# VH-VL binders against q8kdm7: the designs that were tried, part 1

Scores and structures below are computed, not measured.

Target 1, 259 residues: q8kdm7
Amino acid sequence: EVNYQALVDADVKAFQGFFRKEFPDVKLEDFGNGVYALDEDARKQWKEMEEFPPYELDVEAGKALFNKPFANGKSLASCFPNGGAVRGMYPYFDEKRKEVVTLEMAINECRVANGEKPYAWEKGDIARVSAYIASISRGQKVDVKVKSKAAYDAYMKGKKFFYAKRGQLNMSCSGCHMEYAGRHLRAEIISPALGHTTHFPVFRSKWGEIGTLHRRYAGCSNNIGAKPFAPQSEEYRDLEFFQTVMSNGLKYNGPASRK
Structure headers, positions and changes below count from the first letter of each chain, unless a header shows other numbers; antibody chains aren't numbered by Kabat.
ipSAE, averaged over its two directions, is called F for ESMFold2-Fast, E for ESMFold2 and O for OpenDDE. V2 adds 0.75 times the mean of E and O to 0.25 times the DockQ between the complexes of E and O.
[cut] marks letters that were taken out.

## First folded at step 1 (VH-VL)

Design t5
Fold by OpenDDE, look of step 4:
Structure t5 (fold): chain C 259 residues (1-259), chain A 122 residues (1-122), chain B 108 residues (1-108)
Amino acid sequence: as target 1 above (259 residues)
Amino acid sequence: QLQLQESGPGLVKPSETLSLTCTVSGGSISSRSYYWGWIRQPPGKGLEWIGSIYYSGSTYYNPSLKSRVTISVDTSKNQFSLKLSSVTAADTAVYYCARTPYYRSSGFFDYWGQGTLVTVSS
Amino acid sequence: SYVLTQPPSVSVAPGQTARITCGGNNIGSKSVHWYQQPPGQAPVVVVYYDSDRPSGIPERFSGSNSGNTATLTISRVEAGDEAVYYCQVWDSSSKHYVFGGGTKLTVL
């Protein structure tokens, strides 16, 4: 019988090993800080910003939304254990549904199940609620399991996506975030792929607001001239699944500010 | 890239059964993240949802058409089909197949076929 | 059955802002999606889940939804924007996808 978890663990070791070799002076746990782990000057500025982080009001708003009663008297709080500190539970592969379930998906599924309309997927209230959950989940270890064949298949789809060249520029996620990690592409330092999923949702200065991981995925697709997939598409959920698995052992540190 | 294509007779006689097939390419209908639906548009009129199906065979139908509509899926052929029985002139329309993203059916239609005109006439 | 109401037509001059409304009982509690349908073509989603915009759709297109009215806003209207626009929701009570009657946008 195939031990799928062992296969995945080997991939994680190789993936993380690549980045440790590429950036020997960066601690493993610091990869969750993106480019701020690579550039001291940027890091200093980031630390100053974190005294009054731009996402602070969003976290507060997210808390309010999390506890806001639905029409039926329940709330998002009623759907999640541990007081809502569940960032580390997502994403996961649902063996019954045979698909990856993300935090944002779970939030909207809770709403819909309780007669409320789902939030938009990329920004706004979904990001605020996600930000709140992330904030109270800080320090949780990334520990996504891939044990079944079905889960492994989803993982492999995400992996394939990550390494596949796409778009007019004929580039893959790995083409930028591995091969060009730490290097300047145009006016931007490309972040290492390791740790990408630990700090979402993020307030990006380019956005001027907080947004979800899948919003960022869409943006990356646009950057390479590829048609983006819909938020919470199977493609992006599988990608999130793969990337999060690759970050196993790191700690969640969202929400965060990014350029 | 995902593509949907409708196929079937463009002419159906009254009281007969309208049959259409949607062929999906560039993606699998076996995905757990999508519903597959049929929408029609009479000439010069608006859009009307007919029904949707999940890869497992679970269906939702327009209540006004439910008694006459059957939607099926063939995962082996990457197709899903529409049957509308007891047709009348009122069933003359451009018929679209379309995809609905997300696990739950409360979404929208993100990919459409080009549509096929079906005329009901004696 | 749940009903969505749209004005049959809206006319705007090039460069102006067009607003297309979609009325429905407590529509603000539903997710509203908008489609653009050029003549002789299939519909294309331009706004989904009230205010999200697909990639490739210009920023000129935006959506809002509150109370009993959803609104599609098209700023700096161009000749190419001339089309029929439909709003759409899912009515969970009747398990029904509902479309509005459509609004013909004419660019003068």
Scores: ipSAE 0.037, ipTM 0.561, lowest interface PAE 3.9, mean pLDDT 94
Fold by ESMFold2, look of step 4:
Structure t5 (fold): chain C 259 residues (1-259), chain A 122 residues (1-122), chain B 108 residues (1-108)
Amino acid sequence: as target 1 above (259 residues)
Amino acid sequence: QLQLQESGPGLVKPSETLSLTCTVSGGSISSRSYYWGWIRQPPGKGLEWIGSIYYSGSTYYNPSLKSRVTISVDTSKNQFSLKLSSVTAADTAVYYCARTPYYRSSGFFDYWGQGTLVTVSS
Amino acid sequence: SYVLTQPPSVSVAPGQTARITCGGNNIGSKSVHWYQQPPGQAPVVVVYYDSDRPSGIPERFSGSNSGNTATLTISRVEAGDEAVYYCQVWDSSSKHYVFGGGTKLTVL
């Protein structure tokens, strides 16, 4: 009787409408490029970097890890359909488990289910495998479903997190990435929240390496004086779920390079 | 094989601080896949979760105990610890340390220590 | 503040089926875990995520969860099943692991 998808679709329309109004010259699909859709000089530099992208070796290493046999003879490839072109299937709400499942969570669950130790979160091999899967999934449509009360509750927790002010600086995700989107913070332009999750994992110049979305969440928490949640915590998985729903209609375009 | 072992004083005076340590062997406390928790059981009563910690120092606590609880981790010793301040006779219990798989939001405690009785008495 | 309610005891004859309930408001939207605690010992998880069994737990242990009630079912009960059984959830709203009060299973 309750149409949870319709409620969520109304939120998506409002969220994307905010950015269309603030950036009327930016096409919806270009929000997946973050600041490169807003700043001509940054876009030029980014296109030059894409000739030899810093994540290229991470993608190759991720492919090797994806196909590397476990002790039992299976591999990560055994757990994922379509040869691993599955970025567009994540995140999703698992109705049996009553929780959001992220790509990184599914990677480690495959390993544990097959007697292997999980990868460390945030960076390293988890990010390399995620980068490979993203690279072969480019162009898949963001189309996250919210069909049940339990899925809607997870979505609403992510929404509340996104708008809640926190930390010593009393700041929210929405404050920076909606209200200040497109403004300069020191020498950098604050990226719009729309399209944030479509291009992860990212190689950041500041990190000197590839890293996951949840590493970026922890970094933002530290910047505002808030204690970060753990990677793949319910809070960060629900936040990823909300943010990805808000990008419904865009296309996955990871991995990416960023400042 | 993973093992958890509680250690600390079995007797604590009222109003003082209860202090326990859990030593992890056969595995690493620095694992990004697990939380590490404390659960207690008063004699003849049920189980009560006290709090949990991730190796980075991120904590969450039972709201009813939060004002009195500190959980910390020492990755160099492969240990985590519980401090419970201002104890009363109501804090007399068997104290367990336990592990939960972190990669799931609705985790369960898959490995438990043997437990250690702490009595609060003069 | 989320509350789980269990009956304080259940008695069954050997070879029969024991059903231990765990009541909670909308518990069907949560993942329920079950622990067996033999006398004088630490708890051991016997069912997790409503119905999954750890390796080493006999298939005669099973679980279900719907609406306001989760149930641990032990078929062909043996004397060795005599223990206290606890249900447990995570309440994400309060960030709190919640245990039921425990059910003593007696095999007569």
Scores: ipSAE 0.006, ipTM 0.522, lowest interface PAE 12.3, mean pLDDT 89

## First folded at step 9 (VH-VL)

Design v4
Fold by ESMFold2, look of step 10:
Order: C-alpha cells, then sequence, then structure tokens
Structure v4 (fold): chain C 259 residues (1-259), chain A 121 residues (1-121), chain B 108 residues (1-108)
C-alpha cells in the first residue's frame, strides 16, 4: 500500500522549496538555465551566443547520425517514437530490468540490437545524437515517475549519492550545488542543482566540444580528488535519475552552452 | 563467434597467489557494452562470483574475497586476469571466466569451459 | 550480503512440470536469471530478466518473480533436463552478483 510517487513528490517539493527560498527572485522555470538564471550579465552574453551557438554543428551531425542507415537498413530513427522527440521519456526506471535507463543507454542499445558497435559513452557521436534528440524535444516537461519499490530504491541510491561526501576534499554534490549555489568558486559562480539535468548535453568552452552529463559527473569527481565511476554505471544512472526527478515540473531545454 | 578460454597453472601451493588469464576471441574486450568476470565452483559445490572488470579498469569484487582478489585487463592482448592471494585448500575450485552486459542487472551470457585449480602442498 | 535460497533437489516424473524456487528478501525488486549446468559442463543461461528466454531455449522453460520468490518452471520435463539449476541476481547494495545454492533436478 506504499505510494512511492507521493514520497518522491514530497522530496521534490522540499528540494525545490530550498531553491525558491535561496533565490526568491528567480522563476522556477529559469533554473534550467544554470548560472544564467542567477546573473543578468552572463545571461545577456549567453542569449547573444545562442543566436549562433557553438553546438550548432553538433546538432546537425547528430541529425545525420540519427538518420544514417545501419548495415541492416534500419537506423536510430527505427528505435525511437515521435521522430526522436523523446528527451522527455528519459531517464526512466525499467520495471522488467529493474534498472534506470538513460537516453545514452537507449541509443547504444539500439545500435547493438541492430549489429552496430556502440558509441563511446561520454562524448563524440553519442553526445551529438543526444544533442539532436534534445534539440527537437525542447519544451517537453520533466515528469519522471517513481511508482514501484524497485524504482524508489534506485531513486534513494541516487539521493544518497547526491548527499554523500567523497574524495580528498570531502565534498558532496549537495554541498556545492545546494549550500554553495550562487557563490563564487575561483572565477565561477556555482550553479544550483535544480535544473542541472534539463539542458544536457552541453558544449563547454572548457572542453572545446559537446559532452554528456556523465562526462560532467566524472569531471566533478576529479575536481574533488575522487575516482570517477564508469560512464553509465549504476551509480551515475541512479544519480541522473534522482537529479532529474528533483527537476520534475521544469522543461527540457538542451543542448546548451556552458563555460 | 565469441569464445572465452581460461589458462594458468592447475596446481598452487598454500599461501601463494593463484593466477589465471582469460583470453577473449571472436570479440573485443574493450567493448563498452560488457563487463568481464570470474566465477568459481568448488568441487561438488555451487557457483560463487569473484569479481568483475570493465575495460577501463573499473572493478567490483565479491565482499567475502575483496581483500585477496585483484582482477586486471590488458586490452592490447584481449585478455583479463585473476589473482587470488594467500590461497588455502578452500580455494580449490573450477574457475570460469564469463561475460555480462554493462547493465548492473545483467546475466552471464558467455562462459569459458572452466579450469580446475587445486591448492595442495 | 544478499542471500538466495534454493531447495537442494527436486524430483519429477517425465512429462510432468518441475518448479524450482529461488527465495530472497524482496527478490521481486530484482531481475532474476536462471542457469542450467549439466554434469561436467559450464552453466548456460535458460531464463533472464525473470521471464525472457534466449534463442534456442524451448518455450517449456519459463520464469516468474514476485514478492520474495522467483520460480523457474519446466513443463513437460524430459530426461535431458537433468542438471543443476542456479538462480542469480545483482545486489546493488553490496555490488555483488549473487547465486543461489543450486537445485539438482532429477527425472525419475
Amino acid sequence: as target 1 above (259 residues)
Amino acid sequence: QLQLQESGPGLVKPSETLSLTCTVSGGSISSRWYYWGWIRQPPGKGLEWIGRIYYSGSTYYNPSLKSRVTISVDTSKNQFSLKLSSVTAADTAVYYCARTPYSSSGFFDYWGQGTLVTVSS
Amino acid sequence: SYVLTQPPSVSVAPGQTARITCGGNNIGSKSVHWYQQPPGQAPVVVVYYDSDRPSGIPERFSGSNSGNTATLTISRVEAGDEAVYYCQVWDSSSKHYVFGGGTKLTVL
């Protein structure tokens, strides 16, 4: 008789309430823009850059890859409904496999099921395909369901990961992106955790290329002196699941440009 | 067709290190789709998982063996290896290498034929 | 650490249905896989993700999983089905692939 969705919805209310209190002048919908929601001058620069965004060619290449025939005559388009406008379907908890499925996982599952080699997980063609799918899915509502005990267990593992301190610096995702959100760390403003997953994949100037959410997770681990988990590991998939649930009610707005 | 083959000494003395290699043929160990694992079976007993490695070097080990086990990968030779230190007679078993999908809920879809390792003086 | 419990043996007459159980706390929240191990051979998966069958495994092999019990069902049992059967899960808490103790199926 446990209503797992109700438990999670209460968590979402508390999580989003924390950010509404910390940033009362920021509209809830604007948290998907990261630091651009906090700093007017950065937002103005970002909006100018969005006229000719650095990821523009990656989206075009992703569209070409999405439609490119496999050796068997099928394509990535064969695996996804709605012409590939499916960002809002991911991540989800697969009740048969009892695990979280991410968009990148589904892209490679389609390729392997059709006799193709999987893409590398963190960057390159996986990120380009993900960028295309995100670009045609803009405005889809974040509405991740947690309806079973198994799904709730995965959610709770992601939650525990998010709050757990790790690495040589003894830091957590929550310490930086909740307690320090809006503060300066070196020359950067720390983005609030709310809305983190809505805008991936991102072109980062620091990377010089488009990359995935799990590449960013690995980068954060390195920055605090922690060994990164494997891409698409249970740990990172559950973390993505938790973070995306916390953004329920926001809209997907990827791909994005970031410093 | 994918094939896994265990190799290494069949006899190991107590307190020494058991060392086995699994050679993968008909497929690539550097595939992002799979983990590579070791499972053992003492004579007349059940299956016991030892550990798993991803091609990047990331590992998980059976908690009961963790202090004594090391699994490594050599992508240039298309091989992965098992070392089990400080062995006793209880480590006598048939040792299998096996493949599992990258998913944490995966199953072992290909197994080697197994190799018996006896721990005896 | 997570524990899977299987009966040590099951005996059935040819043509009858064998049911092999795998008990575990909240096993219904996990994906259960089943392996057949004929004498002197490596295990072969016969059911995965609770109820799916690999290509080449006859439909008389089936599986179910709910609550605290998973079950491998073998309908119309044949002499060639004699083997030890293992269930297996992944336990994410201990990061551990767990096998049951095995069930010897005897066809009398």
Scores: ipSAE 0.069, ipTM 0.671, lowest interface PAE 6.9, mean pLDDT 90
Fold by OpenDDE, look of step 9:
Structure v4 (fold): chain C 259 residues (1-259), chain A 121 residues (1-121), chain B 108 residues (1-108)
Amino acid sequence: as target 1 above (259 residues)
Amino acid sequence: QLQLQESGPGLVKPSETLSLTCTVSGGSISSRWYYWGWIRQPPGKGLEWIGRIYYSGSTYYNPSLKSRVTISVDTSKNQFSLKLSSVTAADTAVYYCARTPYSSSGFFDYWGQGTLVTVSS
Amino acid sequence: SYVLTQPPSVSVAPGQTARITCGGNNIGSKSVHWYQQPPGQAPVVVVYYDSDRPSGIPERFSGSNSGNTATLTISRVEAGDEAVYYCQVWDSSSKHYVFGGGTKLTVL
């Protein structure tokens, strides 16, 4: 019988090894801070901003939403263990549904199961609730398991997506976030792919608001001239699954501020 | 209670366009948690998926029918529709509208009663 | 395209157990759903996500899925169970909802 976890562990080692080689002075745990791990001046400015983070109000709003009673008297708090500190539990592969389940999916599934309307994806209340959960989950280790063939298949779909060239520019995720990591593309420093999923949701200055990982994926697609997939599509969920696995061993540090 | 009901002509001439509407009651078609789709069944034969639509208008179609199929949604009327162009006798079937959860492994949890559409001159 | 294969018919005596199979390449890596369609009626889901059962469906209905075969099991078969049963999956590669050919269950 194939040990799929061993295959994935080997991939993680190779993936992380690539970045450790490219950035030997960066600690593994610091990759979760993106470009701020690569540039001291940017890091200093970021740290100053973090004294009064722009996402603070969103976290507070998220907390309120998390505890807001549904019509049936329950709340989102009723759906999650550990007081809602469950960031590290997602994403995971559901062996019965045969699909990757993300935190945002779980939030809306809870709402729907309780007779409430699901939140819109990518931004707004879904991002606020996700931000709250992330905030109380800070320090949890990324530890996504891939044990079954079905889970491995989903993982491989995400992997394939990550390395596949797309769009008018014929670019892949790896083409930018591995090959151009730490380099300037246009006016921006390209972040290393390692640690991409540890700090979401993020308040981006470009957005002027907080948004989810899948919102960022869509933006990247647009940047390369590819049609974005829908939020929480199989494609983006598998991509999230793969990228999160690649960050195994890092710590969750969301929500965060990014440019 | 959610209900789906198909409506449209039961007879269509060859080469014409089959048009059906599914009216949804007891729930909103604008839900972000569900797809809405069409499935048909020729007399005495099995089920064949035609296509699905999301509230945003995003669609997937059966590849064998894609060139002839158009599915649309009207959120204001809580309806979605099927158009099948250039019909032949092979398109004679009971047509069902159905709901499926927003999932990569979805099933059809609610069905209309189905409506027979006969293609005949 | 992905194909699901069902036997065209299964016969069983009342009180006995009926097993309807659904074959597909690596179907164990997919989520399989089962529908019951009585004569002249719309299909109704009886098992979903391989082995889950909707409320209102008797416990006599169960499902399993592994390898290349999914199975719907109907224990203590009754006359009212006579119907055509369909298996169904979503094939992500072709973006297609795929149904099996259906199995007519006859209660002798």
Scores: ipSAE 0.030, ipTM 0.593, lowest interface PAE 3.7, mean pLDDT 94

